# Designs tried in a protein design chat: VH-VL binders against s5sc42. Part 9

Target 1, 176 residues: s5sc42
Amino acid sequence: MTVDALSNADNQDLRDNFIANRFLSHEAKLLDQRRFTEWLDLLDDEIRYIVPLRLMALDFDREVRADSFHINDGKVNLKVRAKRSSVSSGWGETPPSRTLRLVGSVMTDRIDQEGVLEVESAVIIYRQRAAIGQGDVLAFRRTDWLRIDGGTVKLLKRVALLTDASLATPNLAIFL

## First folded at step 1 (VH-VL)

Design r10 (framework fv_ramucirumab)
Fold by ESMFold2-Fast, scan of step 1:
Structure r10 (fold): chain C 176 residues (1-176), chain A 126 residues (1-126), chain B 107 residues (1-107)
Amino acid sequence: as target 1 above (176 residues)
Amino acid sequence: EVQLVQSGGGLVKPGGSLRLSCAASGFTFSDYSMNWVRQAPGKGLEWVSSISSSSSYIYYADSVKGRFTISRDNAKNSLYLQMNSLRAEDTAVYYCARVEYTYDSSGYTYEAFDIWGQGTMVTVSS
Amino acid sequence: DIQMTQSPSSVSASIGDRVTITCRASQGISSWLGWYQQKPGKAPKLLIYAASSLQSGVPSRFSGSGSGTYFTLTISSLQAEDFAVYFCQQANSFPLTFGGGTKVDIK
């Protein structure tokens, strides 16, 4: 690759990449800190949140359609899922998981839809089980569509493609 | 109140068909996976079928695969089980059940049947 | 299919007794196990999810323990309303499977 090819970014491209990086970094911090009400405010009312099912990774049923999803949620579904992510009241309360999200390899492109920015990234989530000191790592590539309306940025659509088949068996509740 | 109300059971001859219905109220039906579980008289519980919130994932017990069809109508808050080619061994009380997601501190979800319908008796006899 | 084996099939107990029911999975299911209570003529009721987590509204005398292939449900001080059939259920893999049940009867 040439220097010209790598440096042929206009001012719009530079601003878009900066906005995307700041938005995704802020989102990661909110999720890691379990600030779900603030996280929901980052989502467009028309949000579509998709985690496709990797058919070859399935442990339970290979008859499942290739177009099936682990998650295919709108805003109402995500509000319900966020409530489940909160610690429940009562004597047997389960403490929340500890997570650290690292978002990298961010690339942006404007699409034909007015005010929408397409963002590709690579994400690693470190998740620690309470009390036993063991953690696991989720790694995936993600495509996001951000709606930019002058003074505001909202997540309009997310598609997360899981790299590892190990999640085919356990139920997945973590936000990606 | 969160509730599942069942209907559609009865007496049917071997080889016949029945459709069971389960009407949901008090919660957002379209957010939950639903199941059918049956219990033969004096016997234990047997899982029959599962359907995800958007109908994207459907599973059947081997004993009913090809004969039973699970479906849902989220606009009507209703779950259905179409039972064809019924056999004497299908005689049971059929329950619809809601799947609630709970999870540990690590974010893993655990499925559990937290709300059950009252049950519908299906008798397959000549 | 994952087979769930419960022991005992029945137990006779008095009010105030500690009752322990065991459940074995034919293969590892981690903590994806629930316990249900069923009274005659009624639908089952969820007691425990994730092997050890008490369902909201369920009395604290009920507790669950175990992981992998061996699980227990304990009723620390049996009450009159606890005479019922108890079932374990694995949620690890399809098909979902239940134990054969344990009937807790009055002595």
Scores: ipSAE 0.000, ipTM 0.487, lowest interface PAE 15.4, mean pLDDT 79

Design r2 (framework fv_ramucirumab)
Fold by ESMFold2-Fast, scan of step 1:
Structure r2 (fold): chain C 176 residues (1-176), chain A 124 residues (1-124), chain B 107 residues (1-107)
Amino acid sequence: as target 1 above (176 residues)
Amino acid sequence: EVQLVQSGGGLVKPGGSLRLSCAASGFTFSSYSMNWVRQAPGKGLEWVSSISSSSSYIYYADSVKGRFTISRDNAKNSLYLQMNSLRAEDTAVYYCAREGYYDSSGYLDAFDIWGQGTMVTVSS
Amino acid sequence: DIQMTQSPSSVSASIGDRVTITCRASQGISNWLGWYQQKPGKAPKLLIYDASSLQSGVPSRFSGSGSGTYFTLTISSLQAEDFAVYFCQQAYSFPLTFGGGTKVDIK
């Protein structure tokens, strides 16, 4: 890469990247702190939250296409999940996991839909249950679409691609 | 058998209208974004329009915006392109295409399944 | 719009030849690039996705490389069924755009 290629960005590009980083960082803090009501306020009413299904090969010489998802939630579904998470034992984590989210490798681009910013990132979630001394790590690539309308920024769409096939559990008990 | 079967098309005069249909089978249609791509005789490929799985996000090429409308009926496994105010430069073979493929490598934004194509000729 | 410049526009080759086609994006598109093969009168067929991932069922003689703004499609040993037009396509941002195509003809 050249210095010109890496630094040749206009004020809009710089602003977009700053907005994306601040939004995703704020969201990570809310989720880590279990402030789910405030997190829901960051979501557009038309939000689509998608975690695609990872399929193993039917045999080791052939892959099959997947047309299903681990999660394919709209705002109503996310409200239900968030409400359940407010109860200590209601969401299958008891006591609740302690999490730390690291969001990095953020890249932004405007698309032809007016006021929509596409954001790619890499995310690591460190998760440790209070009753267990050990933690685990969930790592994945994520694409977000942020709707910027007047003075507000909302998450319009999220697609999270799990990088570890062994993490395909029936319940993803944390928000990605 | 995963397939997209197209219908509609034909010869129309400038200013006329046509509706193209694309019938999906062999996969869960409601889980995929769908696209229309056209190709003028002897020319390259031009993306026309995209519609997300639930119709929440729709995009058009500037050349067709305001004249063409993409839509889908997930209950009928069908994709549509309503073409109004047709011009000579809209003459092309129109393809419907599925966007997305998921395996152990991740979700793919590429056109992995294509319809057979439908010829639209706009001539006076 | 992201402009995709493809070269060469045509190439004449013999069976067994190594053929390389290049595609250049007017701005960075990471690895959001696909390659398609189109035979006369037929719909395009996906060969490569994510710049370098071979689509299931596509022969291993096809390979893709590159990232950012410069990409290549290579056919290591051209076969009779490979005479076709090849297109690159960026999926990074709307509007989605294709290269102008490269026609691989028999010598």
Scores: ipSAE 0.000, ipTM 0.470, lowest interface PAE 16.4, mean pLDDT 79

Design r3 (framework fv_ramucirumab)
Fold by ESMFold2-Fast, scan of step 1:
Formats: sequence, C-alpha cells, structure tokens
Structure r3 (fold): chain C 176 residues (1-176), chain A 123 residues (1-123), chain B 107 residues (1-107)
Amino acid sequence: as target 1 above (176 residues)
Amino acid sequence: EVQLVQSGGGLVKPGGSLRLSCAASGFTFSDYSMNWVRQAPGKGLEWVSSISSSSSYIYYADSVKGRFTISRDNAKNSLYLQMNSLRAEDTAVYYCARDSPYSSGWYGAFDIWGQGTMVTVSS
Amino acid sequence: DIQMTQSPSSVSASIGDRVTITCRASQDISSWLGWYQQKPGKAPKLLIYAASSLQSGVPSRFSGSGSGTYFTLTISSLQAEDFAVYFCQQADSFPYTFGGGTKVDIK
C-alpha cells in the first residue's frame, strides 16, 4: 500500500472519518452507561439492526445465512429491548450486565445514496453479567450506515457479524 | 386492541380529488412506518406509498407520483393519502398498513391493516 | 423495478394435503420477502416475514423458505380455513412489489 493511497483523502473524507469515529465513540459511552433513551435518539426512524446467525461451514460465504438471524430489529423492537435493559434489580433477578466497548479499525466510504456514509469497524465488548465474577468478551466486525442530513447524524442500519460461529446464543441481551 | 380504522373514499369523476384517512389506536403510532396499498376489483395488491415514522422518508409508486401525497399527523395518530387528478385506473380498495415490529421501518412486512376504503373513479 | 412471479396462479387441494406456492424475484432480494393470506372481502394478513419467520398467532402448519430469487410457502396439512388467496411481497427495495397471487380452492 503506498503513502499516496493512505493519504489520498479530500477534506470530505477526513470529515466523514472524524464524524464516524465521534458518533461511534459517543454511542459506545451511552450504551456502557446504560443511557438507552439517549441512545435511541441516535437511531434513525428507519433503523434496521441485524446480527446474522453464523453457522459453522467450510466456506466463509456459507457461514452467514441470509435468512437466519440472532437479531433482526427495527426501532420498535429496539425500544422494547432498551426498556427491558433498563429494568432495575429485584427479587430473584440477575443484575444488568456491565460493559466496556472498544471500537476501532474505523473505515468510511460514501455510497450511492445521498447523505449516507458506510462505516466499517471492529468492536470488542467486555461484559460482566453478574456483579460478582469475571467477565467475557464479545468480538465482531460491524458495518454501519449513517444518515447525515444537515447538522444531524443518525444510525440508519447496522450489521454486526460475530466472530464466533454458534447455532444459538441465548444471551445477546446487550446492544452491539 | 391494536387497530387501524379508515375513512374517506367514495365515487369521484376523472380529474377529481379525494382524501383518505387512517386512524391508529392501541400502539405508539409515531414509532412505525406506514404504507398505503391498493387492490383493484378482482385484481392483486399494489403498493402505493410509504412514509417513515417522522416523515423523513417518503416513497411513491411511479403510477401515482405527482398526483398523490402521503402524510401523517403523529399528534393525532393519523395517516392520510391526498389523491389528486384521479383516473379510472385508480379505482380500487385502498388499505393503510403498518410495518411489522419484527421487520420494522420501510424495510419490512405489513402486520396490521385497515379495513379498506373503496375509491371509485368513473364518469 | 423488481418483478415478483407466483406459481401456480390457482390450486385445488383436499383437506390434509401439503400445498406449496412458489415466488420468484427478478433480482436478488436476499431474505426480504413476506407472505400474506387474503380471504374474500377482507384485508390481507401477514403470515411470514423475512422469508422464513412465522408471524405471531399464525398456525405452525405454515412455513416459508428460500433466499435470493426463489421462495416457497408451504402449508403442511391444509385446513378448511386456509381457503384464500396468498401473496408474496418483496421489501428489498422501493417500489415494493407483490406477486400476482395464488388462489387456494378446497376440493
């Protein structure tokens, strides 16, 4: 890869990358702090939030099934999920997960749709499901489409592809 | 008790106008994209128009572009279709429909439908 | 525009029969396909979304399969209340388009 290729960005490309990084970083903070009402305000009305099912297969193209999903949510589904995530601890209940999100390897590209920015990133979430004990790590590649309309940026679409293949993941109770 | 109740419609001469209404109840109307779908007598379904939850995105079938206007009033939980320059080919039962919460937004399938409103365009 | 072709246009079957309806898209629509049931004089009802997901309240005898350009709706054991017209609909891109419909007549 040449220096020219790595540095050949116009002012719009630089701005796009900065906007994407700040948006995703702000979102990660809101989710880690369980500020779900504010997080929902970042989502476009037409949000499509997808976590495909990754089944074990010899060919990587066959590991992701177009018709199978862990999550396939729009805004109403995400509001319901956010409300459930906001439930306080009670008798016989497990405390909500504590999380730390690391978002990196952010790359942006403008697509053939006015005002939409495609963003690829790599994400690691450290999650502690109980107040006592050790946490686990969830890792995935994520593709986001951000709608930029005037001064407003909204998450229009998200596809989070988990690195681990699984037939069923019973505890995707956190937002990706 | 999730429902869509339609009103408006009727008989109109070619070139005339009608405004259809669709009243939502039992759910948070402002969270859902809404659609109009029509069906000519004895024929199949034809998608007419879609509007996103905040009216940020609006789409029309080519057959109605420039003549029909979709709108919504989230404070009144109501969806509208203003139909101008009506043609004989617009004769149909018009349905309002909500995008499914499992396939939400304009990317989805329609889980709740109004009862339908007959629009007849004839001389 | 994406054309949706349904086959057969009509089918006559007996109670207990397995009925399969096919829908073909003129281009790849991934899994963005729904199936609807419409009874005479009534609005359509959603049966299947995202090609294979059963809508809540719909009997388990209904199932959907397929991806890309070829999709099927199957009724594993036809009941008297299944007399209706069935439509597929793509939601991959605007304009949304419906198939021409399949009329299921009970013999």
Scores: ipSAE 0.006, ipTM 0.531, lowest interface PAE 11.6, mean pLDDT 81

Design r4 (framework fv_ramucirumab)
Fold by ESMFold2-Fast, scan of step 1:
Structure r4 (fold): chain C 176 residues (1-176), chain A 125 residues (1-125), chain B 107 residues (1-107)
Amino acid sequence: as target 1 above (176 residues)
Amino acid sequence: EVQLVQSGGGLVKPGGSLRLSCAASGFTFSSYSMNWVRQAPGKGLEWVSSISSSGSYIYYADSVKGRFTISRDNAKNSLYLQMNSLRAEDTAVYYCARGEYDILTGYYPDAFDIWGQGTMVTVSS
Amino acid sequence: DIQMTQSPSSVSASIGDRVTITCRASQGISSWLGWYQQKPGKAPKLLIYAASSLQSGVPSRFSGSGSGTYFTLTISSLQAEDFAVYFCQQANSFPLTFGGGTKVDIK
């Protein structure tokens, strides 16, 4: 890598990266604080939320199955899931997990001229169930497409690719 | 690739016991809730039991509470249903079915996207 | 228990017809409803989850709508392979419950 390559960023590139970092940081805070109504307001009406199924394979190029998903949701599905997460069900005890999200390695690239900003990041989620005393960590890479329309930024598409292909994948009970 | 293969079942006398097994392959078994659903000959579907991905949350239909036990072994990618004190009304095809991926709360909306082939259980003297 | 009532119990339709099946819950279940297709001698197949989300690999002629207590499954243009029994299922609360089923016969 050269200094020129690493410094090849104008004021707009710097601003776009700053906006992406602030958006993802704000989202992580909302999810960690279980503020799901506010989180839903960050989502575009046309949102696609995708978590592909990842299997252990001899051919590393085929570890991710494009035809299978853990999640493949639009906004209506995400509203239903968020409502479920925010309301006591009344038919059992399910203590909510405590979470902490760390979002890093944020890189931005504009993928089209319709005002959509592509963002790649690395995410670590620490989860501990308050009553049980167990903690676990999920680490993954994530690609987001942010729609910038005037003064508003919305999440248009998310693809979260889990790095753990093992059979003992942690049960997080959380949004990625 | 993604499949559930069932075994066990058969003919048993009233008051007897049977253990059903369901072997999972092609997906991360430990990330999904699992379910048992039965269907009496010529009748509709009846949910029997659910178990969360970790095994921490277990639910039963009132008709089988105290008689049936659902369990799972995530290291072996296997789901089980231990059926005790069987009655004639337990006669049905039993299906294992995959529930929701576990990324929200411990209460999951269980839409069943992958099903086993079914195992016939007949309770008759 | 939440009771799921399906209507009609059976329907006969021609290829190309629009078929509508309804499901009513005895209490509010939000959008926690799935629709299944079961062909003779086979396990059920998921068509729709969360009331309106089309399962991967399911033809676009199938659609679901509704929330709360009233739900509809629509087949916009019935095909020969759609001969089957259809079931709704609520996942709002335990015990999970299924509708009684709707048999679709193709004339």
Scores: ipSAE 0.000, ipTM 0.489, lowest interface PAE 12.5, mean pLDDT 79

Design r5 (framework fv_ramucirumab)
Fold by ESMFold2-Fast, scan of step 1:
Structure r5 (fold): chain C 176 residues (1-176), chain A 123 residues (1-123), chain B 107 residues (1-107)
Amino acid sequence: as target 1 above (176 residues)
Amino acid sequence: EVQLVQSGGGLVKPGGSLRLSCAASGFTFSSYSMNWVRQAPGKGLEWVSSISSSSSYIYYADSVKGRFTISRDNAKNSLYLQMNSLRAEDTAVYYCARDQLWFGESHDAFDIWGQGTMVTVSS
Amino acid sequence: DIQMTQSPSSVSASIGDRVTITCRASQGISNWLGWYQQKPGKAPKLLIYDASSLQSGVPSRFSGSGSGTYFTLTISSLQAEDFAVYFCQQAYSFPLTFGGGTKVDIK
């Protein structure tokens, strides 16, 4: 990499990176604090929320349809998940997991679609399940499409690709 | 009368294919998510697959991923399950079922069921 | 995947008895649980959704309770038509999973 390549950015590139970083940081805070009603308001009505399985097998058969997902949700299903997550008494005799999200390696690019910003990031979620007294880490690369309409920024699409193959089959009880 | 009527099924050899159909009547089919649930002889219920009202969201049980395909035709009020590469352990009665709605949200509770279709996989 | 464990696997009861069936989830599922009744040779019938909500058309002698990982289905006064197999089902996340079933048989 050259210095010019690392520093060759116009005002729009700088603004896009600022907007993306602030949006993703704000979202991470809402999710860690379990403020799901406010989090839902960050989502576009046309949101697509996808977590594929890490199998990534190439299939050249025209009859095979991509069905290898942990999660493939729209806004209605995300509202249902948020309702489930908001009921703290529903976690048995123990409180729900405590989380801390670190969002980094943020890169932005404008695409041909008007008002849409593509954002790539690396995410680590530290999750402590209070009942077992220990924490674990979920790590993944994430691609987000943010719709910028006037003064409003909303998440239009998310694809979170998990790096840990041990999560290939279990359901995810937390938002990524 | 709200009703789901199933057809298809039968006896096939291992590696064979079958397509099950489920015809809906008495309700607005295009508004509901639909499911397939199976039950092996003398065993309990196993959820197989789900498809949302517009086909935008599709889920499969791990045991059938890559072999079964759920689809729907809202114009014909019909739900389908294409079953390929069938195995002896796929032998079961297959039910189609409607997902209950409450204020437009799916609760993944099956309030209307088809009569069931027997699928037998043996040599 | 969320594993659903039902107990007992079978229970013998007389008409008029109070019958209680339990269901345990391997992780917290809030109140996202349904109960079904299945009679021999027939499709299942939804009795309870969201752990405690009675499905329309289902007699009031059926009730559900619980949240998190522990749930119960109660039949307050068993009738002749209630001899069947009962299944719980978690609706919290995919894949959806059912309990192993509880057979309610005549004493």
Scores: ipSAE 0.000, ipTM 0.461, lowest interface PAE 13.7, mean pLDDT 80

Design r6 (framework fv_ramucirumab)
Fold by ESMFold2-Fast, scan of step 1:
Structure r6 (fold): chain C 176 residues (1-176), chain A 123 residues (1-123), chain B 107 residues (1-107)
Amino acid sequence: as target 1 above (176 residues)
Amino acid sequence: EVQLVQSGGGLVKPGGSLRLSCAASGFTFSSYSMNWVRQAPGKGLEWVSSISSDSSYIYYADSVKGRFTISRDNAKNSLYLQMNSLRAEDTAVYYCARVSGYDYGLEDAFDIWGQGTMVTVSS
Amino acid sequence: DIQMTQSPSSVSASIGDRVTITCRASQDISSWLGWYQQKPGKAPKLLIYAASSLQSGVPSRFSGSGSGTYFTLTISSLQAEDFAVYFCQQADSFPYTFGGGTKVDIK
C-alpha cells in the first residue's frame, strides 16, 4: 500500500465513514441492551435482512446460492421477532443471553442509487447464555446499505455472510 | 454433551397408568420449556404437552387433557409425564423435547430430543 | 386447530437431485414453522426453524422458504444420508401441529 492510496479520501468519504461507524456502533449498543423498539426505528420500512445459505460442497469457491437463505426477512418479520424477544412467552420464559457486539473494519462506498451508502464491516458477537453460563463467538462479514435522506439515516438492506461454521452459535437465533 | 435420556415405558392394559421420565444433562434445564411429542407406529408426530421453565404455564393436547399430567423437577433436571386412564390409541413412542428458547431461537423449535420411550396399551 | 397439509406424501429421487417438499397451513402462521428430519428408529432432528433459518450443524444444502400459509423445504443436491421422512411443524399457537410427513426414497 502507498501513503497516497491510504490518504486519498475527500471530505464526503470521511463524513460517510464517520456516519456509518456511528450508526453501526449505536445499533450494536441497542441490540446488546435489547432495546428492540429503538432498533426497529433504525430500520427502513423497505428493509431486507438477508443471511444467505452457504454451499460448501466439492467446489469450495462457491459459497452462496441466490435462492437459498438462512434468513430473508422484511420489516414485518423483524417486528414479529423483536416483539417475541421483548415479551415473555407463555411456555418460553428463559433469561436473555448476554451479548457484546464488536463492529470493525468499516469501509464505505457510495453506489449508483442516490442517497444510498454501501458499508462493509467485520462483526464479532460474544454471546453468553445466562442460563448455561458459557460463552461462544460468532464472527462474520456484513454488508449494509444505509439510506440517507436529509437528516435521517436508516438501514435499508443487510447481508450477513457467515464465514466459519465452527464458530456459529447453536440455533443462530440472534440479530446479526 | 447436551442430551435427554428417557425411561419408564412399557406394556400396560387399557385403563392403566404409566409414568415417563426424561433426564436432562449438559445444559441448564431450569431455563428451558419442555415438551412431550408422540408417534404412533407407522404414523406421524403428535404434540402432547408443554411445560414452561418454572411450571407456570402448562398446555395439553385435547386427546390427553384430564388424563395426562406433565411436571418437572428442576433440582433433579428431570421432566415427567404421568399417564392415567390409558387407551389403545395412546400406543406410541413418546419423545421428550427441549424448546430452543427465546435467546437461541426467537421462534420456538424442538432442538434437542430424547431417544424415545415405547408405550404399548394392549389388553 | 391449525391443520398442516404436507405434500407429496412420498418422493423417489436419485443422489444429486433437487428435492422440494411443500407444507400448507390452514391459517396464517407468519414464519412460525420448523422442518424436521426423521430416520427409521431415530428421534426427529431439527433442520430449519422460523421457516428459513438453518439449524447449526445442518448441511447447507437444506433450505426453507415461505411465510403465511405456504412453505417449502428444499434439498439442493440430495446425498445418501438424506433418505428419510421430513415433517413440517407450526409453532404459531397451541396445539402445535405437524404435517403428515414426506418420505424421500431411493429412485
Scores: ipSAE 0.000, ipTM 0.449, lowest interface PAE 12.8, mean pLDDT 80

Design r7 (framework fv_ramucirumab)
Fold by ESMFold2-Fast, scan of step 1:
Structure r7 (fold): chain C 176 residues (1-176), chain A 121 residues (1-121), chain B 107 residues (1-107)
Amino acid sequence: as target 1 above (176 residues)
Amino acid sequence: EVQLVQSGGGLVKPGGSLRLSCAASGFTFSTYSMNWVRQAPGKGLEWVSSISSSSSYIYYADSVKGRFTISRDNAKNSLYLQMNSLRAEDTAVYYCARDFSGSYYEAFDIWGQGTMVTVSS
Amino acid sequence: DIQMTQSPSSVSASIGDRVTITCRASQGISSWLGWYQQKPGKAPKLLIYAASSLQSGVPSRFSGSGSGTYFTLTISSLQAEDFAVYFCQQANSFPLTFGGGTKVDIK
């Protein structure tokens, strides 16, 4: 890599990266703190949330085709999932799983759609279930499309591609 | 075809040892947590042990702790249960089972056919 | 350890009957509960996960409900292939524990 190749970003690119990093960091905090109503407010009314079924490739040169989906939701479906997650954490019941999300390797690019920023990131979620005391990790690459409209930023589309071969039903998992 | 095929059961005297094997096919074994569950003749199910995808986290039922060792070989798509200091109360059909969620130990969706272990004098 | 208590231990039913099986946890387990069906000489089969989610390939006559400490499995219209033993299982904490089982017999 050359310095020129690494440093030829204009001021708009720098601002976009800053906005994307702050948005995703804020979102991660809301999800870790189980603030689902506030998280839903970050989602565009036309949100598409997709977690495709990923098949393990035996040949590194082979393109992985995903014709099935773990999740393919709009905002109504996400509200239902958020409510389900909230019920699982009911007061006086077994405490919910604790999570810590690390979002990194953030790269941004403007696309031909006006006001939309494409964001790629790598995410690790550390999860510890109540009463077990040990943690597990879920790692994945994620592509997000953020709608920037005046003073507001909303998540318009998310595609989370799991590094794990397949979860039978990630619908029962945490938000990615 | 997603499948778990078991082997290694048999008759053993109290104090003896046996090693059970479970061979996985039709899925990426290395990404799933795996489990052993047993069932004594005419009795219910008892969870025995769990191992995470990378062997970093291992759990045992109190009844087998210190005597049984769960292990896996991801290169061979195989799960093992080494059973030492066997007692009459360990007599059961032993099943290997896949964690439905991959890593969250949520439920067991794929089961082996079962291997009979009889501990008798 | 979380104890799982199933009721009844056995039930006699006829084809077409509605059958309800109950599972109680000794402490809160949220929705971390699965239901299994086991036929004689066979490995258990997953029916329901997360208390109420139907596993792929399982007939819609099976349904689960409940949260916290009280859960039910319902078979809305019993068929000949449904005569089996049913087990609940908590996945909230280690050690993972199963209920004692409910045998559904033909009348």
Scores: ipSAE 0.000, ipTM 0.463, lowest interface PAE 17.7, mean pLDDT 81

Design r8 (framework fv_ramucirumab)
Fold by ESMFold2-Fast, scan of step 1:
Structure r8 (fold): chain C 176 residues (1-176), chain A 126 residues (1-126), chain B 107 residues (1-107)
Amino acid sequence: as target 1 above (176 residues)
Amino acid sequence: EVQLVQSGGGLVKPGGSLRLSCAASGFTFSSYSMNWVRQAPGKGLEWVSSISSSSSYIYYADSVKGRFTISRDNAKNSLYLQMNSLRAEDTAVYYCARETYYYGSGSFLDDAFDIWGQGTMVTVSS
Amino acid sequence: DIQMTQSPSSVSASIGDRVTITCRASQGISNWLGWYQQKPGKAPKLLIYDASSLQSGVPSRFSGSGSGTYFTLTISSLQAEDFAVYFCQQAYSFPLTFGGGTKVDIK
């Protein structure tokens, strides 16, 4: 990697990366604090929220057709999931999980001139179920598309590719 | 063989109703978003409606919103378009189409219509 | 709505010719663009997805290029079966929109 490659960010690149980091950090805080109504306000009305099913592969083919999904949600489905997360469970309920999200390795690129910013990041979610007292970790790479319109930033699309490409389908009871 | 077979077209008077059907075979229908696309005689293609794999997300072109209803029955591998309050401007060949997904560098899910039905003619005339 | 403008609306060409069709989006759509071929009385057929990726089973003489607002479909050496109407389509946002079509005719 050259010094020029590491230092040639123009003012737009710096601003975009700053905006993306602030947006993703704010989102992580809302989700960790279970402020789901405020989180939904960050989502574009045309949001696509996708977690593909990933099978074990030798050299991870990056241009793979996805025939199955853990999650393939629009805004209506995400509202329903958020409502479920905001109310007490029925019979046999357990206390909600506590989470801590760490978002890093943020890279940004403008894909067009009319307001969409592509953001790649690496995410770790530490999740602790209160009843059990044991924590687990979800780690994944994520690509987000942010719509920037006049001063408002909304999440337009999210694709979260789970790092663990096991045969078992993960139980994804939390927002990624 | 992956295919979509359509039925239900015909001639109808303005203000009438018609239901189109699209039967899928050779693939896991419940895993794909499905679309309706129409083409007026001698004209170009116009997207009409989209439905996600679980029916969680549905979209319509403004020209048909409030009049057309897209639905699917995953147990029967079938897609439907219920057309109400039909107008002369709705006269077209209607195609059902499967939306394929490519995941990778430079690609997104909901990428392209890779399989199309044969089309069914809907004529709205007095 | 994102408007897709194709040019030319028609082109006359001979077998062996290089044919280029252009598609312009009214706003940036990244690479969320497909190209389709339609023969008279038939359903459209996907040729190119993701602006430049060739669909399985499509001859290598077809290629796509471009990103953002300007896209091209090229047929490097026109064959008899290539006389058809070609459409671009953006998948960037709803409503999904198609170009007006380009008819490739025999000279």
Scores: ipSAE 0.005, ipTM 0.500, lowest interface PAE 13.7, mean pLDDT 79

